# VHH binders against p49116: the designs that were tried, part 124

Target 1, 238 residues: p49116
Amino acid sequence: EGPLLSDTHVTFKLTMPSPMPEYLNVHYICESASRLLFLSMHWARSIPAFQALGQDCNTSLVRACWNELFTLGLAQCAQVMSLSTILAAIVNHLQNSIQEDKLSGDRIKQVMEHIWKLQEFCNSMAKLDIDGYEYAYLKAIVLFSPDHPGLTSTSQIEKFQEKAQMELQDYVQKTYSEDTYRLARILVRLPALRLMSSNITEELFFTGLIGNVSIDSIIPYILKMETAEYNGQITGAS
Short names: E, the ipSAE of ESMFold2; O, the ipSAE of OpenDDE; V2, 0.75 times the mean of E and O plus 0.25 times the DockQ between their complexes.

## First folded at step 7 (VHH)

Design va2 (framework vhh_7n9e_1)
Fold by ESMFold2-Fast, scan of step 7:
Structure va2 (fold): chain B 238 residues (1-238), chain A 119 residues (1-119)
Amino acid sequence: as target 1 above (238 residues)
Amino acid sequence: DVQLVESGGGLVQAGGSLRLSCAASGFTFSDYEMYWGRQAPGKGREWVSGISYDSGYTAYASSVKGRFTISRDNAKNTLYLQMNNLKPEDTALYYCARYDTGEYSFDYWGQGTQVTVSS
């Protein structure tokens, strides 16, 4: 059968909210993050292998791995997002929250450690010069992860993950033939994604969600969105 | 020897304006995020505003957003806070601080300049 991903799955273009506010605020950060999340889920939904697993399995997979997909997306789009500037604004907001008695010092330390891990991950990916094909296959490896608790169809998921790994290996060997250890350096980065808490990611980037709705609760709705409805959301059209 | 010295505080009537300055010395000012904080008598410290090393971003506490503007002049090693439409609740000691992004903490603080807003 054909490849797991087509050339259309390599294209990953984030459109940032415009105009940029005079001062970064929780709503701009949330809007930017939401666009990336929606782009990531639309990307996953477009993969034939993903659709073949069925709606219930699709929902379970994305609920288990959205934080890993989102973090890979942050690394891939770090320059477009000015991620370092967003993280600095988040840090300032958290310091203000402590002083206003809205957040404990222990929680802030936990969040700062998460920000450090995120910055280190994004810096490592940048230094490796990960290209668009490599990002697409890394996202596929993360998406088709059979080892999350509660998953069904784990044998089929594992088959798709192995296919993603095989196609990434083929690409790297052909494109970076003189760098014999490139694939190993790339793959060893992936376990770090699971050390980053989805709850803390949600707190950092999605605080502006109306009604404090959890990402887990909105995932099924995002996956069911029609293309026009989805495009309206990611471009900011009401 | 790192030093941060604030100036520009004083007594002002509600609705008035003040411009605070923080003179930095002993380090490469343009490499650091800088912040303004304040502390009212009997209250904890609260952060007012922050600015990136290149002025590319600014952030404000909800209580001052739209009224205060943070800026910096890297050639002069000076941080500024323009305070407009001052309210009695803005009465506090205002101080500048250097933020160490590697340590996720403030490592140097100024002594502060007193701002008193009359009703």
Scores: ipSAE 0.000, ipTM 0.124, lowest interface PAE 16.3, mean pLDDT 82

Design va3 (framework vhh_7n9e_1)
Fold by ESMFold2-Fast, scan of step 7:
Structure va3 (fold): chain B 238 residues (1-238), chain A 119 residues (1-119)
Amino acid sequence: as target 1 above (238 residues)
Amino acid sequence: DVQLVESGGGLVQAGGSLRLSCAASGFTFSDYEMYWGRQAPGKGREWVSGISYDSGYTAYASSVKGRFTISRDNAKNTLYLQMNNLKPEDTALYYCATDLYSEWGTDYWGQGTQVTVSS
């Protein structure tokens, strides 16, 4: 077989809403996050190995891993998103909610802990200077996770995950030959993604969604979008 | 105007083999992934196998475990399913589809070809 990912799968370019408001609000944050989520799902859909698994498996895989893909995307696009500024605005909102007694103290503590974990993850990836090829393969490793409940093609998913791991190893060994332990340092970062609550991610980044729509409920719709409709959504067109 | 026409079904004894074909027209066949699905009487639709646009990747349902082989001929706009060591449980209407994200139960692209496996 050919390589799991081509150079087109390494390209991951997020276009932010413009203009940026004077003060960040939930609408701008939600629109920015939605663009990243749509880009991440379109990226997954473009992989031939992913396509071959069929609709039911693809939907199940993305439903199980969207939070991991989204978090990797946040780390990869942290600079273009001004993620630190977005997180500061969220923290300010949470602090104001404490003062106005709008949220329970326990809930605010859970959300703040999640923000700290997210910042630690993004900082660790930045410190390791993860490149575009490494991000693409890390996303493929989390996408092709055979261990989610209810999957029917688990042996084939595992084969695709192993192919992603092998191609990442070959890339790192050739590109960073002087850093013998780089691959190990990169791979041990992945388990932290599973400790992050998808419900809290939705609360932080997707609170502007109309009608209490969950990410889980919209995943099949996003995966079925035609390219023109998909592009309209990520640009915010009418 | 997409057309998918399945053929090659029939009656076969358990342990036998059949090769199904799907003739595609009305779209650029070589640009799209293709699938085989099946529906047994009184049961829901089941995804059977898939193949990428370039034949680089294939996938199979666990129920057909090493017995079925999917392939395609892009020059002939044709999809194939080689079925070996057929079991009575393989009895179903077999259909091909091109849209990965279409609902199997709502609209499928082909009308199907019947496969019946007797004892």
Scores: ipSAE 0.005, ipTM 0.417, lowest interface PAE 10.3, mean pLDDT 83

Design va4 (framework vhh_7n9e_1)
Fold by ESMFold2-Fast, scan of step 7:
Structure va4 (fold): chain B 238 residues (1-238), chain A 119 residues (1-119)
Amino acid sequence: as target 1 above (238 residues)
Amino acid sequence: DVQLVESGGGLVQAGGSLRLSCAASGFTFSDYEMYWGRQAPGKGREWVSGISYDSGYTAYASSVKGRFTISRDNAKNTLYLQMNNLKPEDTALYYCARGEYDSFPYDVWGQGTQVTVSS
């Protein structure tokens, strides 16, 4: 009964920790990543269609796709984060760890391959010059994925995903009317997100601030917190 | 004037137990999610545990799961962390924090209470 996303859902502004240290450290990287993760959860929770699915479904969807949302956020905010500099610092740390300790070369190779895939994804999005509306709808498409194991009542999720796809198509055809194949080039990038390991993302970006805790274990807590604050605003109980 | 004051830290031998407390004032404690975090020397802040405003949800770092228990008493405006089977690697400054919108992992922090576990 209206558009899936409003202009307020297109706004996605990351505030970086200040000041930036002279040398990048684990604390700065993890703080930056945590801010992006929270911003991504807040964005998802603000969508009326998402709220309409109910808390159990909301939790299941975000647990299944947080890594895809986070990676899209890294691509969208790559310039603000100086992501290339962060990734270079991580690479340098990993190379030093091999020489200093008897770390598994297979594990280091897996992590380096993940970093390469992340860089390739971000570079492809930059070359396509993906705008804020396109990012918002790509996030909605991955959020409303009906094909994750364990989901119940998937028909409504599929309806919202189709609505996201249709609204993205309408936007791209209107805004980039001379580029008939732009939508296809954008959508073909999405499968790469599912090839990225959430465990490796946790290791790279969330060490030090949240320890070795699983991101999906804290998702219900973050979503519950946002709901309580929203309800407080509606009832005037702030 | 929002304030969080931690207590209950100290020196304990490996395998021992400690119970930490966090006294909250200056806000409606029962309206907020609460967290325990820790910081070892030379390391960044590490999240340890969290609890929802109504105790309906609790979460733990994998390193402490099964050994630590978070709880709260909303009538007393107090947050607790029961720490069992302590290990030398649990040595850190432990602090509580209040959860606020757009402020993950933490917004308001206490000064902390030192926990030292000897071998």
Scores: ipSAE 0.000, ipTM 0.132, lowest interface PAE 17.7, mean pLDDT 79

Design va5 (framework vhh_7n9e_1)
Fold by ESMFold2-Fast, scan of step 7:
Structure va5 (fold): chain B 238 residues (1-238), chain A 119 residues (1-119)
Amino acid sequence: as target 1 above (238 residues)
Amino acid sequence: DVQLVESGGGLVQAGGSLRLSCAASGFTFSDYEMYWGRQAPGKGREWVSGISYDSGYTAYASSVKGRFTISRDNAKNTLYLQMNNLKPEDTALYYCAKYEPGDLSWDYWGQGTQVTVSS
């Protein structure tokens, strides 16, 4: 049996919408986030171990973890996205909204707390200088989480997660041999992903989606999309 | 050292046919989805057609469906695009591309091959 991930699974290259507007708007943010989400799901479906679990399990697994995958993707692609600029624009909009509508102040506070947690996560990953191999394995550990409610094939999912952890350990020990505690510092970052609300992520990044559709409803469609269909959408169909 | 070399373009009159080839090297060709894209003068890049690693699935842009046929020969590491009933609107520089699961961009590895359709 070969490794869980190959070198092709390390590549994670986000192509941003062009041109970037002078002032950030909901459409640009939503299109950027949608590209990252689509890239993340196509990355996941390309893993042979993931495909081996079957369509129903794949859909349930991604529905359970898409926010964790998306957040790891935000951290990994923070520079190419200019994520700090996007978050600053969102914060500025929310602060102005608080002054105009105090009845939604409690919700706005929850959203602001989510943004602060997201910034802290991305900053911690940047300070650790997480590389492409480490991101690929962290995404695999998150993807193959056997502990989400309603999952089937949990024993097989757990075996794939353990394999991801073992391969990450081997990589880090070999590549960063003089930093004995690096793996521990990386892995303690992962629980924070479970504390971030997928509903708030949808509100921040996917408000520009056409119609009243949830990410949960779109996931089965994205997982079944041909790469050519996806590329047709990102080249200006939306 | 991924290398893709496009060929087979040329000048042809409307209603004519051309067959494009893409010779691949530096990777295991049979493991990857492959695509044809084009860029017309003064226009953006347009996806044209795609084919799975085993030829089990093919897809086409609406503008070329029924006129173009994508195929591959994994033994020869070669991708093909058969273009029939060419129109002046098909005039473009044609590129082939390798799909990477983590890279959905249209990175060009060669010079492309020019197709010019006269009316």
Scores: ipSAE 0.005, ipTM 0.293, lowest interface PAE 10.0, mean pLDDT 83

Design vb0 (framework vhh_brivekimig_d4)
Fold by ESMFold2-Fast, scan of step 7:
Structure vb0 (fold): chain B 238 residues (1-238), chain A 119 residues (1-119)
Amino acid sequence: as target 1 above (238 residues)
Amino acid sequence: EVQLVESGGGVVQPGGSLRLSCAASGFTFEDYGMSWVRQAPGKGPEWVSSISGDSSYTLYADSVKGRFTISRDNSKNTLYLQMNSLRPEDTALYYCARWDTGSEYFDYSSQGTLVTVSS
């Protein structure tokens, strides 16, 4: 009967690859993104309510929402990642691709639109000054989404989402008591996450990792890793 | 190497009780949710119950709710299923699974334990 999340679930610390190269390359970008993805999966797996749903449900939930969790993670870790610098490097690579006829103009347009949507989302979260507790509960609301097709245990998932919403409300009302509309401003940001293409996210951040293999196909593997393996992924090969 | 060993099955009459055990090794037991899954003769696997690593959350299939109780002893790396008011429909081979209730649950359970409810 305790809270959905404990203080351990608020801690979300990304360790960047070292050293940073003089020029950003696909390997550094991919390694940084992979560390964030693995940190996000380890975070989800550590939630007792999530564990209780079982592997089939856990895999289905994460497959449906990994892009939303990853985007929230990008926003939360934007400063640590120097995300603006990474996005600028990606834009530069796209401009070079136009000059060398390596990508279609339509594809480049889609990718640029995605980058602008991502920047807008991260800027809005930064402007709201979302704290660690708020990020943890927003991730929980996204994770426990009962409305994805093919889910089992939807009633239980809905109860966990409602619990996350209730605990977020209690936290915001107590911590930011003078700002009556803060919760509404935060929650209205969430629908934008579903407008972002997971395929474009894979192309931008995971080209060096996955090649022709989708993130969807590796999620079950990541979720089954031992805790030591998760730690190895988020800190780099020890 | 992840290893799960089920025990406690047997033959009981309708209305009887059984307590199943699952001894786990090869992983940090406290870090994982655990589940019971059963397979009746001629049917596919059916999820029965799950428990979080810290025991704070438990879930049950509607068919067993109020009759079965899942629990664990992390100091002994052991998962339990207390089955009361058993019905002929509960006849099945019972498997424990490390968080896995889907297609790979058999990867971590080699034997299962047979429960037969008949007069």
Scores: ipSAE 0.006, ipTM 0.361, lowest interface PAE 11.0, mean pLDDT 82

Design vb1 (framework vhh_brivekimig_d4; at its last look DockQ between E and O 0.05; V2 from the best seeds 0.00; counts 0 for: pae E 13.8 > 2, placed apart)
Fold by ESMFold2-Fast, scan of step 7:
Structure vb1 (fold): chain B 238 residues (1-238), chain A 119 residues (1-119)
Amino acid sequence: as target 1 above (238 residues)
Amino acid sequence: EVQLVESGGGVVQPGGSLRLSCAASGFTFEDYGMSWVRQAPGKGPEWVSSISGDSSYTLYADSVKGRFTISRDNSKNTLYLQMNSLRPEDTALYYCAKDYYGEPLSDYSSQGTLVTVSS
């Protein structure tokens, strides 16, 4: 069969809400994060191999890996999002909350550790100068992870993950032929994604939009959206 | 609003062939993968085959690989299943699906199409 990803899957363009408020608020952060989440899920749904696995498998895969996809998206779009500014605003809020005894010190510590890990991850990706093709294949490797509990099509998922790894290797060897160990340096970044808590990601980025509904519970609905509905969510025109 | 209508089933002898069709409406057909699912009498639903929106990827259950061919015509919003070298164990109601969640096939809006392979 053909390649797992085509040039159309390399395009990943986040449109930020405008204008940016003078002081960052929960609504702006949630709208920005939601646009990235919808963009990420629409990206996954557009992959022919992903479509062929069927909705049940697609839902299970995305539920298992949405936080990893989202974090890769944050790293890829860090400049567009002014992610450092968003994280600084969150840190400022957390420091004010500890002084006013609104949150437990242990919880604040967990959240700060998560922010530190996220900053470290984004900085490492920036330092490696990961390009659009590499991000696309890293997202595909994460998406087609056969090792999540409850998956029923594990052998086929594993074949698609291996195909993603082979195509990434071919791309890196051709494009960065002088850097023999670039692929290894890129791939060893991926385990860090699984150490990041999806619950803390929801607290930091999605509090204002989700209310009482988790990202896990809305994923089936997002994946069923028509292309026009995705475009509305991505651009804020809905 | 989403509607799927299967046809092409019938009675055939072992070794025979049948071509199933599924007419789809109510959604942008080319944007979605499609599947064929079957349910034999007294058994649960069994996934048979899937195809990507652009037809570049096809998947088959081991039990039908090499005998069945899935295809689609996006200009006609129609999904097909070409079944060759049919066996008695292929006897089932066949359903097409846009969003197959592994739920009971009785929840599908369509009647399905019956395939009976008898010697």
Scores: ipSAE 0.332, ipTM 0.701, lowest interface PAE 3.3, mean pLDDT 86
Fold by OpenDDE, look of step 9:
Structure vb1 (fold): chain B 238 residues (1-238), chain A 119 residues (1-119)
Amino acid sequence: as target 1 above (238 residues)
Amino acid sequence: EVQLVESGGGVVQPGGSLRLSCAASGFTFEDYGMSWVRQAPGKGPEWVSSISGDSSYTLYADSVKGRFTISRDNSKNTLYLQMNSLRPEDTALYYCAKDYYGEPLSDYSSQGTLVTVSS
């Protein structure tokens, strides 16, 4: 049995909509987010272990962890996405909503806290200088989480997660041999992902694009989408 | 050492007004958002309001929106809460705390200031 991940799974290149508009409107933000979402899910699909779990289990896993995967993707692609600028734009849009009294105070608080948590997480990952291999393994650990409710094949999922963790450990030990506690510092960031609301993430990044359809409901479709279709959508979107 | 000292509480009749103050020290005040939290007898802490470091953002719980106004004077390291149209349900011990976009830091080491709204 070979490794869980290969070098091909380390590559995670996000292509942004082009050209970047002068004003980051909701459409641009949603399109960017959608591309990241697709990339993340198709990345998962490219893992042989993921394929081995079967379509139903795969769908359940992604439904359970898409927000975490997406957030890791945001952190990983923060520079190419100009995430700080996107978040600032989101805040500005939110500010307009506040001024127009479209949101309750409690809801505004929740949304603002979420944005803060997201920014904090991404900043923390940047400070740790997480590399592409580490991101790949972290995403795998998140993906193959057996503790989500309603999952089947939890034993197998757990094995895959353990394998991901072991490979990460080996990589970190080899690559960062002088940093004895790097692995622990990296892994301790994962719980922060589960503090973030998928509903709020969906609202912030996907409102207006998905309409009344939830990310949860479109996940099966995304997972079934052919790579050519995905690429066509990416290249066709401007 | 971070210190937050609340003042301005008292007894008022329904419909009355109070202005709370929070004197901050031990940190760069302007770099932090600030929040008011209150705890009514027999209840858990309730977030009331938040303000960003530069006062560009203000947030209010639905229960106090339109009645309370949060503000700050960074030159004085002071946070304020203007409370108008007070109601009996506003009776609580009020605390100030550092805040990040509406998330108060759970350091309630301060004594708070008591607001009692009663006829």
Scores: ipSAE 0.023, ipTM 0.347, lowest interface PAE 5.3, mean pLDDT 88
Fold by ESMFold2, look of step 9:
Order: sequence, then C-alpha cells, then structure tokens
Structure vb1 (fold): chain B 238 residues (1-238), chain A 119 residues (1-119)
Amino acid sequence: as target 1 above (238 residues)
Amino acid sequence: EVQLVESGGGVVQPGGSLRLSCAASGFTFEDYGMSWVRQAPGKGPEWVSSISGDSSYTLYADSVKGRFTISRDNSKNTLYLQMNSLRPEDTALYYCAKDYYGEPLSDYSSQGTLVTVSS
C-alpha cells in the first residue's frame, strides 16, 4: 500500500536554542537535547504505518526505541549542534563532580565508556557520509523493531521493518549504484545502537528536567503534544 | 593516519604569555571539534579548552577562564591556545586532541609541548 516513507519524512531540521550562550551549560544542553527528542518523536508520529499501529502500541514502541532514535538524531545533527563540544562540556561537568565526591568511581567509568561509544558511533556515521534519506530509513528500521520485550502486534511491526529495509536497499542501489557494498556498511553500524543505555543518555542530556522525570514517563505526553503547543511552551509566552 | 604536532611551549615567568600551536593532518580538520588537554607531572590529564569545527562554540575549564583563548584556522589546519596571565599551576605538558572525551593521554601518538611557569 505505497511506500513506507515519503519525501516529507526525509526533512529533519533541528534548530538550536537562541541566543547561544558564551559557554555551554546544563540548561543549553538540556534544551538542545529536548528539541532533538521532540523532533524525533514527531517524526515517528508522522509516519502512516506508525499511526496504523494505534496509540497504545505507539507508546510501547517508542518507549522501547527512543534512545536509539535519539542517538541516530545526534549523529545526523552532530555538526549543527556541535556535538563534540557538548560532549566535552559534559566531561568537564563529570570531572567537577568527581572533585566534589558526588559520583562513585564505578558510575564515572560506566558514563565515560558510554561517551566513548557515542562518539565512536557518530564518527563512524560521519565517515560513511550517511545522507538524509538513509537516516530516515535507518530510523524507520530502528523504530519498527519487533524484538523488544513487551510489544504486541509484532508480526505487523516486523512487516513494516522489512518494508523499511527494502526501501533503503532500493534507494541505495539507485542513488549509489557504483558502490555495491554501501548498504552492508551502513547496516553493520546498527547493532552499536543497542549498546547505548537509555539511563545514561538521560544523565548525559536530560539531567535538569523539572522533577528529574524519566523520558519513559513523558513519552505519552510528547506523542500527543501538538507542534504549536510545544513551541508555545519553549518560547515561554506569558 | 591522524597526526597532531604541538609547538610553542617554553619557560615563562608568572604573568607571562605563550601561544601554543597544533598542526593537524590526516583528517578533514574543519569537520571535527578540537581540544587542549594538559598533564602536570604526577597528575592525571586535565581538560583545558575545546572549540567546535566551525568555531561557533568555545569551552574553557574554570581554572583558565578569562586567561586562555582557544582558536583555530581551518585554512591552515591549525589549532591555537593563547595563554595569558600564566601561573605556576599552569605548568604542564600540553596536548591537542581530536574529539577529546576523557580518554587517557597514553592513547595519543604526539609528545605534546611543555609549558613551565616559574620564577
């Protein structure tokens, strides 16, 4: 019943908070990350196949994969958000936390390993020069993953994932016909996304949300939120 | 192969100035953030400053804010650190790093450039 994604699903334009502070800080990092999360969730919501799964399945699916979608978004938007600079600021914050004895040595090791894995993933994607169509299909493959615990409708989810894989293959063959192995090189990067911890991502990018609310708890609200409602809240109209 | 070559270190008196340089090769310089990291004798590595690929963001450790200025010239593949109002605690071996994220300096292939601030 037609393509899984249309050209309208390729557009993925992140706008950074304004004005840019003289130094990056926790507020700027959290605002930037929140914009990326909102963009990623609303991208998923715009897909007719996702809409066809129903609201309860949608919520369960996004809870299972939001960190992988967010990580793909970080890689796609790494230049515009100056991700390497943001990660350096996070490292500086962690080093200050050690000095103040606020984090255990085991936790610091775990977080530093996660930062290294994230940077390695983003650099590998940049080296492959992944384009916007390829990112859109990779995000769809990640979104429609049937093997997450607790999902219903896994047969339908699997069919959508297979459709995303086929459309990616057709796109790569048409657009990069001279590069027979491009699809394989792209797909081999996906397993690294499962190594990313959602809890550590929350600590790195979302510490400072009011009430320290987990991303899992706000996903149903984000999925229902209209773009105009979100923009009104972030602009602080009073 | 990625190469980073630091220069510009030396011995200066407290309150003096130095400008460090880092010549980069083997990668598309303007696509990557760069950092300065220092290591004093007998201590672990300390992040000093970072700059984004297009220079739109600069970051400084609290210990150097207002005294050090990071910059880059992408046409020359060169990273700089202007160090003013130097203090004895700035004495260290200074390294530049591509995308520094807390990794040990033992993983670096460069020898760094030594800055000594003493009377």
Scores: ipSAE 0.006, ipTM 0.249, lowest interface PAE 13.8, mean pLDDT 82
OpenDDE, second read of step 8: ipSAE 0.000; ipTM 0.245
ESMFold2 (binder alone), look of step 9: mean pLDDT 80; pTM 0.815

Design vb2 (framework vhh_brivekimig_d4)
Fold by ESMFold2-Fast, scan of step 7:
Structure vb2 (fold): chain B 238 residues (1-238), chain A 119 residues (1-119)
Amino acid sequence: as target 1 above (238 residues)
Amino acid sequence: EVQLVESGGGVVQPGGSLRLSCAASGFTFEDYGMSWVRQAPGKGPEWVSSISGDSSYTLYADSVKGRFTISRDNSKNTLYLQMNSLRPEDTALYYCARYSEGFDTYDVSSQGTLVTVSS
């Protein structure tokens, strides 16, 4: 058939809330993360292969992989977000919380370990100098994962994942012809995404959005937003 | 609001051809994947074919692959199914459906168009 992704799927532009506050707060962090989440979901729903799968399959795929997509988005948009500054603010808040005995030491340890894993992942992607095409294909590989429980159309999902892998290989071989092992270095980064807790991501980035519900429970509602509503969420216009 | 209206069904002999049409209104047609679903007498619904909003991806049930072609004209808000080499087992009520990108499998389906293949 045609290619899995077109040039339009390589474009991934995050618009940050402006102006940046004098002091980072939960509202600014949540707004920034929400824009990235909505941009990631809009990206996924714009893929023709994704649209061709049934809606219950589409929803199940995004519910299963939203944390992996979001983390890849954090790495891709790390400079635009000033992610290091956001993470430093979160770390400072956590250190103050342990001093005030407001959170258990075990919970703080889990959250700190998550932040360190996230920093290590983003650093590894930066060192590899992953480009926009490579990010688009990596996101497609995690999106079209046939191995999540409860999925229908797993054979078709696997074919789309293999197509994403093939197109990534063709791109890397053509663009980085002198680096024989580049594709292998990129692909071995992906398993780390599955080790990151979606519950901790929700706590760090989405407390102002989800309140008492989980991200996977709101995904069906986000996916069915009209294009204008996505644009409003992505840019903060409303 | 959202409406889907099928047409093009009829009676044909085995080996014959038909082209079904689905006229869509009330939404931005090009933003949605569309599908054809059929229901034979006394049986449950069977998915037949799907097409992405920009027509770059098409999927077919194994039972119709090589015989049916799905297409769309976004300028006319119309979905098509070209059916060739029709068999008696293709006899069914054919529905077009819009994929919802969220909560349920399909946002909208209509009353359908009847296709009968008999000698």
Scores: ipSAE 0.000, ipTM 0.236, lowest interface PAE 15.6, mean pLDDT 81

